# Ledger of designs, part 28: VH-VL binders against q5qx64

Target 1, 184 residues: q5qx64
Amino acid sequence: MESESHWLWLFNTESGKLSVKLSDTDVFDTPYKPSQLVNIHFNEQMMDIEDATTFQIVSETLEAYPADKMPCAPQNAALNATAWCRFGRPQMPQSWHFQKSDISEWPLERRLCELNSGFDQGLFLILDTDDEFATCLLLSEGMQLSAIKSLRQYHVIKVTLNRLLPATVDLALSAQSNWGQQLA
Below, E stands for the ipSAE of ESMFold2; O stands for the ipSAE of OpenDDE; V2 stands for 0.75 times the mean of E and O plus 0.25 times the DockQ between their complexes.

## First folded at step 14 (VH-VL; framework fv_lacutamab)

Design e3 (at its last look DockQ between E and O 0.91; V2 from the best seeds 0.00; counts 0 for: pae E 3.6 > 2)
Fold by ESMFold2, look of step 14:
Structure e3 (fold): chain C 184 residues (1-184), chain A 123 residues (1-123), chain B 107 residues (1-107)
Amino acid sequence: as target 1 above (184 residues)
Amino acid sequence: QIQLVQSGSELKKPGASVKVSCKASGYTFTDYYMQWVRQAPGQGLEWIGWINTNTGKPKYAEDFKGRFVFSLDTSVSTAYLQISSLKAEDTAVYFCARSGRWLFSGKYAMDYWGQGTTVTVSS
Amino acid sequence: DIQMTQSPSFLSASVGDRVTITCRASQGISRYLAWYQQKPGQPPKLLIYAASILQSGVPDRFSGSGSGTDYTLTISSLQAEDVAVYYCQQYYSTPLTFGGGTKVEIK
């Protein structure tokens, strides 16, 4: 797409604010604090091919779900995921916020999960997973983690795999697909 | 600077065992998975599995579970493939290859490969 | 398991020709696709990942495209050093699987 090929990273070196200029009149602000980002030395920089590809992959992944079942626009999630993949600092696991599950392995193709803090349960995009950890970006509007702590939409947290739950939208979509195939 | 150096070729009898080594240099060994791929004579590439170099946890393709065992010695940045009860059909070139960290940047694409180790199994 | 079907299995072309190799997955793989080049007597070499991103050090005459189930590797102007077997590989799900290969020769 022409818009994606023309997008610019904007960075205010004094405030540490990272944004994407989508057009002359449209700027998307990421929610990440300077401490969460690698050191950035530009005022503006064109998105490269890897950024555009990441945006497209995340957009296509999320657009496969019914819009009324998603807590956010796929484009917004994709912009923040692209920003984090490019500029996010390495994370230490924070699994202690979340209740354990029965999972010891996570299928590579499953890009969504849910986490349960005991206070709230949120929907996440998995930015990365290995056989030990998942790096998760919150899609839900917000998620209470404890009596005094919450996670804001699009913020990233790293957890061990045994905290992951299957996303409800994936379970429902699988059931609908099986039903649709039987009726075809 | 990134390099994977494998052990030398092996000639084995059916029923024997072989251990192929893959020594990595030029990067932080525990930051990347190590993949194992084989290529039978005149044939294509076949994925055997990977090992997480940080945890030592392997993942095997179904056809390779049992006789194929991955292991590590992280103190010398080396991965190993051991094959027991060798069969003639195990005759192939065995490659190690590293793969990246992030799913979206090609995490399981294999960006650097060892030179290959030929294992020949014949009576 | 996701089967990768590669076409053609063999081609012969002249230096300077545009060469196109196709890879079809048995199900959608959402651009989780890599291309490798294997020259005679050598290990495979990564050319392209994420369907379209050129690996560092790979000449820009190589390009990748596609989405869903259908992917293409293009060599805009074939060179003598491009004699090799080319493989696609999906990394959408385990087991990771390769196409059958495309052997490219110079006429």
Scores: ipSAE 0.401, ipTM 0.771, lowest interface PAE 3.6, mean pLDDT 89
Fold by OpenDDE, look of step 14:
Structure e3 (fold): chain C 184 residues (1-184), chain A 123 residues (1-123), chain B 107 residues (1-107)
Amino acid sequence: as target 1 above (184 residues)
Amino acid sequence: QIQLVQSGSELKKPGASVKVSCKASGYTFTDYYMQWVRQAPGQGLEWIGWINTNTGKPKYAEDFKGRFVFSLDTSVSTAYLQISSLKAEDTAVYFCARSGRWLFSGKYAMDYWGQGTTVTVSS
Amino acid sequence: DIQMTQSPSFLSASVGDRVTITCRASQGISRYLAWYQQKPGQPPKLLIYAASILQSGVPDRFSGSGSGTDYTLTISSLQAEDVAVYYCQQYYSTPLTFGGGTKVEIK
């Protein structure tokens, strides 16, 4: 893969697609609609160092998990996450879709979470969080919210913290670490 | 121009209270967290905590829970740090600092700082 | 808590020298690292965030690198005005923690 410093943001005004040109032969399409994006005033723009760094951080974060436990390729998630961080429209909270958890505050170091709609449970990457809300990017292939509504992979949703569940993959890793300590 | 202006130096006796102010200007006050950091004489930087300027919810480092209280007056874009039951060990320069935007882009890096407020606790 | 071990504590170099400061975290912090410069009587100044992003207005002689637990601040050509104490800071998890600082002086 080409260095992030040579990547280009592409926006096609006709199709409304935001893409990342990774190389002359490799273009990654984000699933985001124009209505979900802001500050798109280009057809082609060089990815800046902040975007590149975001990509690296997200990639590194996701690559720390076993590939067989992740519902998506880290690179794809990272590209979409980077795209949203750069161009994503701020979202209004939509917490009502999800069941409440016992979480009152979310540890900063937990970058993954799960949300349960009562119909389905999905794995999300936390793009931003504060003491009240989390902006989450769906990593799962899809998530059913209701009988008639579903989220697509890489959909971004904002929810209150009390909807967040610890990610199963994180719990598993924690358990392994604790076991290792007990054996030491 | 973004500025954080803190209140003046304080000299207090042990057991007294002090309230340091940090007035922000040049940006939307409620869009950024306000961090508090102190520095004892000749020592390094120590994180006290932060406050969400929108919700008013604070987070304190464990060592600072109880006697240290963050508050806000959003009408004048001002954050406050109150220290009660002052001890000699509280002698330090106290800084307010603004933190950034996105989680992956240095949200909690502190990009603008107040000039600092010296709090001296002496009998 | 994540401990940040900064080295060296003191550094003396000549103008024009390449200066390197290291910061090691007690665990991986995924590039959630900032570097600050503090001159006497002044507040800290943000130099680098996200391990390698240069803050606006900071001279390009400053650079940051690293991943995982190990990070480095480099001054490619030390200047007289660079005399200061430098701090690393992780913001991967709370509590936010700083390195012990590196005092940089000119010979």
Scores: ipSAE 0.855, ipTM 0.933, lowest interface PAE 0.6, mean pLDDT 94
ESMFold2 (binder alone), look of step 14: mean pLDDT 93; pTM 0.955

Design e4 (at its last look DockQ between E and O 0.79; V2 from the best seeds 0.00; counts 0 for: pae E 2.8 > 2)
Fold by OpenDDE, look of step 14:
Structure e4 (fold): chain C 184 residues (1-184), chain A 123 residues (1-123), chain B 107 residues (1-107)
Amino acid sequence: as target 1 above (184 residues)
Amino acid sequence: QIQLVQSGSELKKPGASVKVSCKASGYTFTDYYMQWVRQAPGQGLEWIGWINTNTGKPKYAEDFKGRFVFSLDTSVSTAYLQISSLKAEDTAVYFCARSGRYLWSGKYAMDYWGQGTTVTVSS
Amino acid sequence: DIQMTQSPSFLSASVGDRVTITCRASQGISRYLAWYQQKPGQPPKLLIYAASILQSGVPDRFSGSGSGTDYTLTISSLQAEDVAVYYCQQYYSTPLTFGGGTKVEIK
């Protein structure tokens, strides 16, 4: 892939699509609707260093996990995450869809979480967090919230911290590290 | 223009309390965390903790739990650091600093700093 | 806690010299690193965040690089006004921690 410094944000006013032009032949489409986006005042805009860096950090974070344990390609998730961080409209919390966890504080270093709706459990990337809320990007292909409602991959939802569950993939990595230490 | 203006220098005796203020201007006070950092004479920077200016929830480094208390007066865009039971070791310059916005890049980098408040604890 | 080891603790160079300061984290911090400049009697000033993003208003002679555990601040051409103590800081996890600082002087 070409350097992120040459990437372009594309917004098509007719289709309402936000895309990233990665190269002359490679364009990535985000799934986000115009109503989900803010600060879109361009048709084309060069990706700035902030966005490029965000993409890199997200990509590197996701690439640290075994590919077979991730429900999506790190690049796709990173592009969508970057897009949302840059243009995503702040969301109202929708915590009622999810079961409560025992979490009162969320460690900064944990960028993945799981949410359980009682119908399904999904893997999410945390886009933002504070002491009260987490904005989460669905990495799983989909997630059922109720009998009639489901989330699509890369859907962004805001929830209270007490809904967050540790990601299974993180637990596995932690277990491996602890085992290694015990053997050392 | 974004500014953080702190209260003046303090001279206290051991066992006393001090309250340092940090008044913010030029931005929406509640949109950013307020960080607190101290620097003992001739020493490096030490993170004390932060406070969410929206929720008022503080986070302290372990070494600062108990005697150090963050508070807010959002009506005047001011953050406070109170230190009780002052010790000689608390002698330092105390800084407030604003942290950024973006989790994946610089949310907890401190982009604007107060001028610092010197707290001297001496018998 | 993540320990930040900064080196060197002191360096003296001439105006125009290329200066390099290194910061090593005790574990990977995923580019969540900031560099600060502190002049005598002044608060720290943010130079770089996210390991390599130059803060607005900072001269482009300052640059940051690195990943994982190892990070570098570079001054491409040292100026007299660059005399200061420089600190790295990780914000990957709490508690936030700073390096020990590097005092930069002009010969």
Scores: ipSAE 0.885, ipTM 0.942, lowest interface PAE 0.6, mean pLDDT 95
Fold by ESMFold2, look of step 14:
Formats: C-alpha cells, structure tokens, sequence
Structure e4 (fold): chain C 184 residues (1-184), chain A 123 residues (1-123), chain B 107 residues (1-107)
C-alpha cells in the first residue's frame, strides 16, 4: 500500500536538530540551524518518494566522479542535499564573498561548480539554478570567506551566476576523455 | 484546484500579431516557472521556452528568439505569449504549462497544462 | 540538442493487454525524463516524472523505468480510456525536447 522506504525525518523540537533515521541504530544528523529551516511540525515523518528520488539522483551524480577526487562521501552530501531541498529556508544572495567570473549563463547539466573567495576556492554541489542565481552546497571540508568568516561543509549559499567557476574535477574528466581523440 | 485558463482561439492574417493569455489559479503564481509549448496540426509537441514568474526573465528555444515574446502580469497571475509577424507555419495550438517544484526530480517537468489556444494564420 | 526517439510510433492493442512504449535519448539524461498522455481534443497530462515517479492521480497501471539513454512506459492492463498519444520529454538540458509520440488505439 505505502512506499517501501523506511528512512524517517526526525526533528527534535527542543534542540531544533533535523536528522535522518536510516535504521534502528543509525541516525544521520544534518548541520543546519533552526533559523535556516522552514517551520517543522513533526517529530518524525517518513521520507516520501520525492525525497528518496532526490537522494538517489544526487548520490549517482557524485558517484560518477572518482572517489579520490571528491572531498566528501557522496551519500553524506546526498542526505544533506535532500534535507535542504525539502526543509531549507529560501536564502538571500551572498555573492559579495566571492570573486566575479565572466560566466553569465550556466548549463542545467553542470551540477558541480567552484567559488573563489580570494581566501579559498571550494567545490560545491549546485542544488538549483535559475536565470540569476545558483544555490550551492559546499562539498569541501570548509571554506574561508573573509578574514573573519568561514563556510562549513554542507552549508548552503546563494550566489549570482557570475560567481560560478567550472569545477576542476569536471575539467580533468573532460581533458581525459579528449586525449585519445586528439592524439595524432 | 490548480488551473491554467487560456484565452480563446484566434484567426489571423500573415503579418499580424497575436497575444495569448494564460491565467493561473490555485497556487502561488511566482513560485513556479511558466512554460510554453506548441503543437502544429497533426504533429508533436515543441518547446518554445519558459519565463521565470518571479523575475519576468524569459528563456527561448533558439528557433523562437525574436518574434516570440513572453510577458507577465503578476497582479492577476497571468502569463502571456505574443507572436509578431505571423506566418502560416505559426498555425498551431499553443499551451502554457507550469513547471514542477521538485529541484532534482521534477522542476522542469510540466505538471499542469492550460487547455490550449488555437492560432490559425491564413490569407 | 538531445534528440528523443520513441518507438513504436503507432500501436493497436486490446483492452487488458500489456503495452510497452520506449524512448531513447541521444545521450544520457540521468532520469530527467517525463511521460505525458494526450487524449483526443485535450492538452497533455503529466503521467510520470523522474523516469519512474507517478504524478498524483495517475492510475498505478502506468509505470516507468529506465536509466541512461533508454526509458520505458508500461501500461500493465490497457483500458479503453487509455486511447491517446504518449510523449516522452527530457529535461536534463535546454532546449527541452519531446519524443515524436506514440499513438495508442484499441483494436
């Protein structure tokens, strides 16, 4: 009758912590503060088919890259991406932390990008794009944004498209695939 | 509850213009892109483009840039398609369709459609 | 641009038959695939998105499957009201593109 999914969203109303119960003994905590999340009116709720599909597609997207080139476990990134897509509060753009690029449009199929603060350059998963903005989830362990501010792994930031850089891992894979054709 | 209601059929001469309306109800209009699709008589579906209903910024398929213009009136939850310098080959049914909301699974699938507006261009 | 090829273009089947429609993309589309039903005189109706998720209100005799470039819509037991043209559509990249359609009729 109901979906076979057994993963549950857990929300602790006192701490404001959002988690995923993966099994009787395995709980995954998301890093998001209550102020970053929409109002949550349950203590536990089954993941729906949309949540499961998001997790699956993100996992597969990241697993297509060599594991030694990813700064995170794909499943951890996928759990946090699923949580943000379901419960994340809309963010105001914070583009001023990042150096501009000449990019004014971004192909839908490009799901990774890098951002450069002038202090660090971090790898991000693009959760959503539109004609003006990209919503980006940090995959790198952390990223210094300014002299006094840092972004933690899996946290989300919204930027104008002209801050996006091609991901180094995508450039490396593209160069590898072209090597055999251009060898003469 | 969710409904897209389009304006009525149009009969036009070559060189004229037409403006098709698509009035949305039953949801927050600015939360979902509006897409436009056409279907020539006896033929399949062809994507024209979409418009961001929050910003008003359109994206057109390459073959439709120029004569096809999307616009909005958010105060009445209405999207418009205007076609200028009509040609006989513009004869088709024109549909508006709402994008989905699910970022990774269905954002650009078209979950609700208008009834279609027939535009006939004849001399 | 990603080309979507549907097969067959026409089929005729009896009520109760299992019907299978295939859709092939010119490159991998990572399950960013929708199926639409268009009955005579009506707009298209979304049946399936993300290759396999049924839209709300769609009967469970419809199912979708596939990955990469190859996708399938299945009607487990064809009903008279399923007479329609069925379209696949990719939304992996712009421009969004549709298959040529499959017209399903009752014998």
Amino acid sequence: as target 1 above (184 residues)
Amino acid sequence: QIQLVQSGSELKKPGASVKVSCKASGYTFTDYYMQWVRQAPGQGLEWIGWINTNTGKPKYAEDFKGRFVFSLDTSVSTAYLQISSLKAEDTAVYFCARSGRYLWSGKYAMDYWGQGTTVTVSS
Amino acid sequence: DIQMTQSPSFLSASVGDRVTITCRASQGISRYLAWYQQKPGQPPKLLIYAASILQSGVPDRFSGSGSGTDYTLTISSLQAEDVAVYYCQQYYSTPLTFGGGTKVEIK
Scores: ipSAE 0.492, ipTM 0.806, lowest interface PAE 2.8, mean pLDDT 89
ESMFold2 (binder alone), look of step 14: mean pLDDT 93; pTM 0.952

Design e5 (at its last fold request DockQ between E and O 0.75; V2 from the best seeds 0.79)
Fold by ESMFold2, look of step 15:
Structure e5 (fold): chain C 184 residues (1-184), chain A 122 residues (1-122), chain B 107 residues (1-107)
Amino acid sequence: as target 1 above (184 residues)
Amino acid sequence: QIQLVQSGSELKKPGASVKVSCKASGYTFTDYYMQWVRQAPGQGLEWIGWINTKTGKPKYAEDFKGRFVFSLDTSVSTAYLQISSLKAEDTAVYFCARSGYRWFGKYAMDYWGQGTTVTVSS
Amino acid sequence: DIQMTQSPSFLSASVGDRVTITCRASQDISRYLAWYQQKPGQPPKLLIYAASILQSGVPDRFSGSGSGTDYTLTISSLQAEDVAVYYCQQYYSTPLTFGGGTKVEIK
């Protein structure tokens, strides 16, 4: 595939679809509806350094995990995270879908989490966090939120910190690391 | 125009207290954390901590827990740093700085106050 | 805590020279790095965040690069007004930490 410096944002004004042109024959469609996006004033636009940096950070974060532990290709998650960071509208918290815990703090360096709806538990990338909220992008292929509502892969939801769970993939890697540290 | 204006220089004796103010303008005060950084004479920059301007919840670097207290008056878009039981080693320029806008720049410090010199001398 | 080591501590160069300042983190900081410029008697000014993104209003002669533990600030053509101390800073984890600074002067 082409480097990020050659990639183009595509916006179809008829359908309202945001995509990335990766090559002459390869177009990546984002899943976001026009109502989720800010007003987009172009049909085609080069990705800038901010877009490339977002893509690189997300790709590198997810590539640190074994491929069989991730429910998605890191590049797909990175493209959608880049699209959301650039064009996504601000969100209201929607914590009521998820089970509560007593977690009140979340370390900045912990970039993955899981959320439990009572119906499903999904793996998320944290795009943003502070002492109140986390903005989370779904990495799992889908997540049932209620009897009648589901969250689709790469969609973004904002929750209070007391909904966050440690990601299983981080717990497994932490256990391995602790073992290595104890032996050394 | 985004601006952070700090209170004037202070000359204090050991054991006294000081309260540095940082008045913000040109943006929504409660949308961004306020950070505090100090610079001792001839030295580099040292992070003291930050405060969530919406909730008032502070976070302090370990060496600053105790005598250093952050507070807010959101009605006048102002953050405060109070230092009690001043020591000679607290002599420094104290800066307020706003956290960045969003995403992967959020905790970089995009706008800084002019600094407040606190001198602690017997 | 993450230690940030800057090199060199002091640099003297002529107007028009390319200036390179390096910053090494004691662990991977995943591009969560900022560069600041501090002129004498002034507060620091943000130049670059996320390792490579220029802050609004910063001249394009400034650029940042790097990943992992190693980061670089480059001034492609030094100007007289660029005389300052330059600091890197990580914001990957708390506490936030700064490099020791690099003083840049004109020869």
Scores: ipSAE 0.733, ipTM 0.877, lowest interface PAE 1.3, mean pLDDT 91
Fold by OpenDDE, fold request of step 17:
Structure e5 (fold): chain C 184 residues (1-184), chain A 122 residues (1-122), chain B 107 residues (1-107)
Amino acid sequence: as target 1 above (184 residues)
Amino acid sequence: QIQLVQSGSELKKPGASVKVSCKASGYTFTDYYMQWVRQAPGQGLEWIGWINTKTGKPKYAEDFKGRFVFSLDTSVSTAYLQISSLKAEDTAVYFCARSGYRWFGKYAMDYWGQGTTVTVSS
Amino acid sequence: DIQMTQSPSFLSASVGDRVTITCRASQDISRYLAWYQQKPGQPPKLLIYAASILQSGVPDRFSGSGSGTDYTLTISSLQAEDVAVYYCQQYYSTPLTFGGGTKVEIK
């Protein structure tokens, strides 16, 4: 893998694919549709320092977890997260898909969460939070929302905070380290 | 141009109250959090808390809960800090500052008010 | 709370010198770190955010690096106008916390 400073955003207007050129021989395709993206006015564009830094932050965050406990490779998740942070269209809340939790306030330092649809439970990376909503990127390979609807890996969804559940992987790490993470 | 303009210096007696204003211009007021930071004479920076300018929900550091109250008047793009039951230890310059970015830069403070000096003395 | 230990508290250097300020967090803050410059009688000014991103309008002689718990602000060639107090700040978790500051003077 080449340095982030040499990475390129690629957008194919014919196929509608947004990709990252990591090297001469390595291109990463994001799963996002053109309708999910904004501010795409290029076919090729250098990744800037903000994108590179976003990638590093997300990668390091995910690499802190045991690989066997994560449903995705940190690099893939980080690339998609970076793509969304740069080009993702702001989302309307879709909280009705998920069961309510007992969470009234979400700690800022918790970067992972789980959501339960009643059909399935998925692991998400939190891209952004405020006192009302969380923007979440699905890390699990998929998540069933209903009998006829499912989310694909790296789908981004916005939900109210009272839908967030602590991530199982965080609870496990806390138990092992005897740190005693605070639960809301 | 983006500006945060704060109210003038205040001289108060112990036990009194003060209300500092911070008027924002040059950007959409409700799109950014407003931070409050104080600096005692010759000391470092101390975070008081923030307020979500869209929802009005405040977040206070534990040491500032109770006597420190954030409020808003969105019609004039103004944030307020009220301090009640003033103590000598509250003597400081108080700054308002907006959060600069979204995502992983959300709580970095990119624009600051000029500061308001609050002096509490007998 | 996350404690930010900043060092040195004071440094004096000559114009053109390379200056380094360090900040250590009491725990991993995952690059959620900003650097500020405060000149006498002025409010702080944002220099660096996300540990290494230079704020728009800031001279490129300023740079930030680090990860985990250890971070560094570097001035590659100190200028007379750089006389100020510098602060690091974490925004990984609440409460947001600042370092103790580093006063930079010219010899």
Scores: ipSAE 0.894, ipTM 0.944, lowest interface PAE 0.5, mean pLDDT 94
ESMFold2, look of step 14: ipSAE 0.715; ipTM 0.878
ESMFold2 (binder alone), look of step 14: mean pLDDT 92; pTM 0.948
OpenDDE, look of step 14: ipSAE 0.872; ipTM 0.938
ESMFold2 (binder alone), look of step 15: mean pLDDT 93; pTM 0.956
OpenDDE, look of step 15: ipSAE 0.886; ipTM 0.943
ESMFold2, fold request of step 17: ipSAE 0.678, 0.719, 0.721; ipTM 0.870, 0.883, 0.883
ESMFold2 (binder alone), fold request of step 17: mean pLDDT 93, 93, 93; pTM 0.954, 0.952, 0.954
OpenDDE, fold request of step 17: ipSAE 0.888, 0.888; ipTM 0.943, 0.943

## First folded at step 15 (VH-VL; framework fv_lacutamab)

Design g1 (at its last fold request DockQ between E and O 0.95; V2 from the best seeds 0.87)
Fold by ESMFold2, fold request of step 17:
Structure g1 (fold): chain C 184 residues (1-184), chain A 122 residues (1-122), chain B 107 residues (1-107)
Amino acid sequence: as target 1 above (184 residues)
Amino acid sequence: QIQLVQSGSELKKPGASVKVSCKASGYTFTDYYMQWVRQAPGQGLEWIGWINTKTGKPKYAEDFKGRFVFSLDTSVSTAYLQISSLKAEDTAVYFCARSGRWLFGKYAMDYWGQGTTVTVSS
Amino acid sequence: DIQMTQSPSFLSASVGDRVTITCRASQDISRYLAWYQQKPGQPPKLLIYAASILQSGVPDRFSGSGSGTDYTLTISSLQAEDVAVYYCQQYYSTPLTFGGGTKVEIK
C-alpha cells in the first residue's frame, strides 16, 4: 500500500482518537491517547509530503523482510510510525524496564532492534537514534514489562542505547548470507 | 534567518595546527547536529564527521580519526574543527553544515557555512 | 562503506533542455539520499532530501526520484543560473558519502 495525496489526518476531539482516512470507506485508528500527542488541534488535515515519505520509507523497510518473520503488517506499522513521527510528544527515557546489553554503539543503518524486560523480549522499529538514546516503536503484539505492566503494540518508548539488542530477524538473515559465503 | 559564519582563511606550515570556527545564528544551536565536510582543490566533497551539539560527542569518518578534533562552545553557538600535525594534503576548503531535524532527513545538510580555506605549504 | 557512483561526470545542455543526473549506491539506501548544488565559489546548497523532497526555496524545475540503489535528479527546463556541480549524498549509514559530482554547463 502506498501513501496517496488524498490521505487525511483525522482527530476526534470528543473521543480523543487520531486516525488516518485512507479512503471514503477506510479509516485507520492509531492507539495513541491525546496525552501522548502534540499539535492535534484539527478535525481534518492533509498528510504532507514528509508524512507520505515517512510512510513509504517505513513500509519499504519492513516489506524487505519475509512476511512470516514480521509480527505485524508492514503498512499498519508504517501508518503508526508516521503518526508518531508527526504528532508524538517528546519522551523522557524509560530504560529501567529493560535489561542492559553490552552494546555501546548502534549502527545508523540498523532500523530494527529488540528489548528484553526480563519477562519478555519484543521486536521494535527504531524511529530515531542519537548518541544517547533510541526511540522505539513496538512491532510485537505486546510486551510484558513487569509482573503487572505491559507495553502494547505500536506504542513508543525511549531508551538508552545500552538496552538495544540486535533483532533476531536480522541475525537470521545475516546467518543465511554468511553460510552461503562460508560454503564457497 | 539561519546563518553559519566561519572563521577566515589560514596559511600554515606542515606540522602546525589550525582551528576553524563556525558560529551559528537564527536557530537553537543545540537542537541540530553540526557536520564538517572538506573539499580539496578541484575535488569533490568528503564527509569528515559530525558532533552532537547537545552532548558534545563526535563521530568521525575513519580517515579523520586522530588529527581532526571537533569541539563546541554552546554559550556562543559555535562549533570548532581543529586539525593538528598539518600535512600538505590537508589543503582544502572546510565547511560546517547543519543537519536537518525531520527524522528521515536528519543527516542531510540543510545550511552550510561559507567555507574556510586552509592552505598548508611545504 | 557505501560507495556513491554519479554519472555523468560532465554534461552540456541548452537552456530549456531536460537534464538528468544519476546516482547509484553500492547497496540499498532506502531513500536516505540528498542532492546538492554547488555554484562556482560558493558552498553547496541542499536541493533535495529523502530522495524526492524539495528543500524550501528551491525552484520546482528540480525534482528527485528513485529508491533502492538508483536515484535521479532532474532539471525539467535548464536555466542559465543552473550552471553548477551537482552532488548526491547518502545518509543511510556512516560514514556519510558523496557522489563524485556532475558538472553542468550551458552549450
Scores: ipSAE 0.782, ipTM 0.897, lowest interface PAE 1.0, mean pLDDT 91
Fold by OpenDDE, fold request of step 17:
Structure g1 (fold): chain C 184 residues (1-184), chain A 122 residues (1-122), chain B 107 residues (1-107)
Amino acid sequence: as target 1 above (184 residues)
Amino acid sequence: QIQLVQSGSELKKPGASVKVSCKASGYTFTDYYMQWVRQAPGQGLEWIGWINTKTGKPKYAEDFKGRFVFSLDTSVSTAYLQISSLKAEDTAVYFCARSGRWLFGKYAMDYWGQGTTVTVSS
Amino acid sequence: DIQMTQSPSFLSASVGDRVTITCRASQDISRYLAWYQQKPGQPPKLLIYAASILQSGVPDRFSGSGSGTDYTLTISSLQAEDVAVYYCQQYYSTPLTFGGGTKVEIK
């Protein structure tokens, strides 16, 4: 991939697709519909420094995990996360799809979480949090919410904090670190 | 223009209480967290905590839990820091600072009050 | 808590010199790092956020770089008005923590 400084946002008004031009030969398509996006008044637009930085931070965050434990490529997830952070429409909370957790306070440093619908459990990247809600991007290939409803990969959903579960991958990493310390 | 204006200097005895105000203007008060930082004479910066200006929920550093209390009056876009049972070690300049809004700058402090000097002496 | 180790604590240089201040975190803070400038009798001023983004209105002679645990603030050409104490700050996790500061003076 070329430097983020040369990347372009592309929006096709006919197809309604938002894409990222990474190079002359490489274009990445986001899965987001026009109805999910705001502040798109261009056909082509250079990524700004905040977009580039978003991509870097998210990429590095995801690359810190073993590849075999992640359900997505960090670069793809980071591009979609960057797209949402820049153009994503603010979401209304949809907490009712998910089971409650025993977590009363969510640590700021935890960037991954899991949500359980009772039908399925998915891995999410936290895009934003406050003391009430978390905006989460689905990293898993899909997630069943009900008998008739499912989420697609990179879908963004807002939930109350009491629905968040620790990510299994984080628990595994912490266990490994503790084991190493015990052996030392 | 964005401004944070704090209340004036305070001189207190040990055991007394003080309440510092921080009035915000030039932006929507409830859209940004307000942070509090102190600086003892000749020392560095120390984070006290923040308050969600929309919900009123505070977050304190562990060392400041108990005697330090954040509060709000959203009708006048003002944040408050109250310190009870003052100690000599509380002598410092206290700053309010607005948090950024962008995700990866959310807890960086982009605008600061001028500071309020609190002196605790016998 | 994340400790921020800032170095040097004191720096004296000439006008026009390239100045570098370093900040090391006790753990990976994933670029959640800000730099502040504080002049005598004034509140801190935000210079850099997200490790490398220049705050609006800040001269472009200031730049930030780094990732993981190691970060740097660079002044490409030191000016007389740059005399101040500089602080790094992590906002990766609570409590938010600052470096010890670097006092920059002109020779």
Scores: ipSAE 0.900, ipTM 0.947, lowest interface PAE 0.5, mean pLDDT 95
ESMFold2, look of step 15: ipSAE 0.739; ipTM 0.887
ESMFold2 (binder alone), look of step 15: mean pLDDT 94; pTM 0.958
OpenDDE, look of step 15: ipSAE 0.838; ipTM 0.931
ESMFold2, fold request of step 17: ipSAE 0.686, 0.622; ipTM 0.874, 0.850
ESMFold2 (binder alone), fold request of step 17: mean pLDDT 93, 93, 93; pTM 0.954, 0.951, 0.955
OpenDDE, fold request of step 17: ipSAE 0.895, 0.889; ipTM 0.945, 0.944

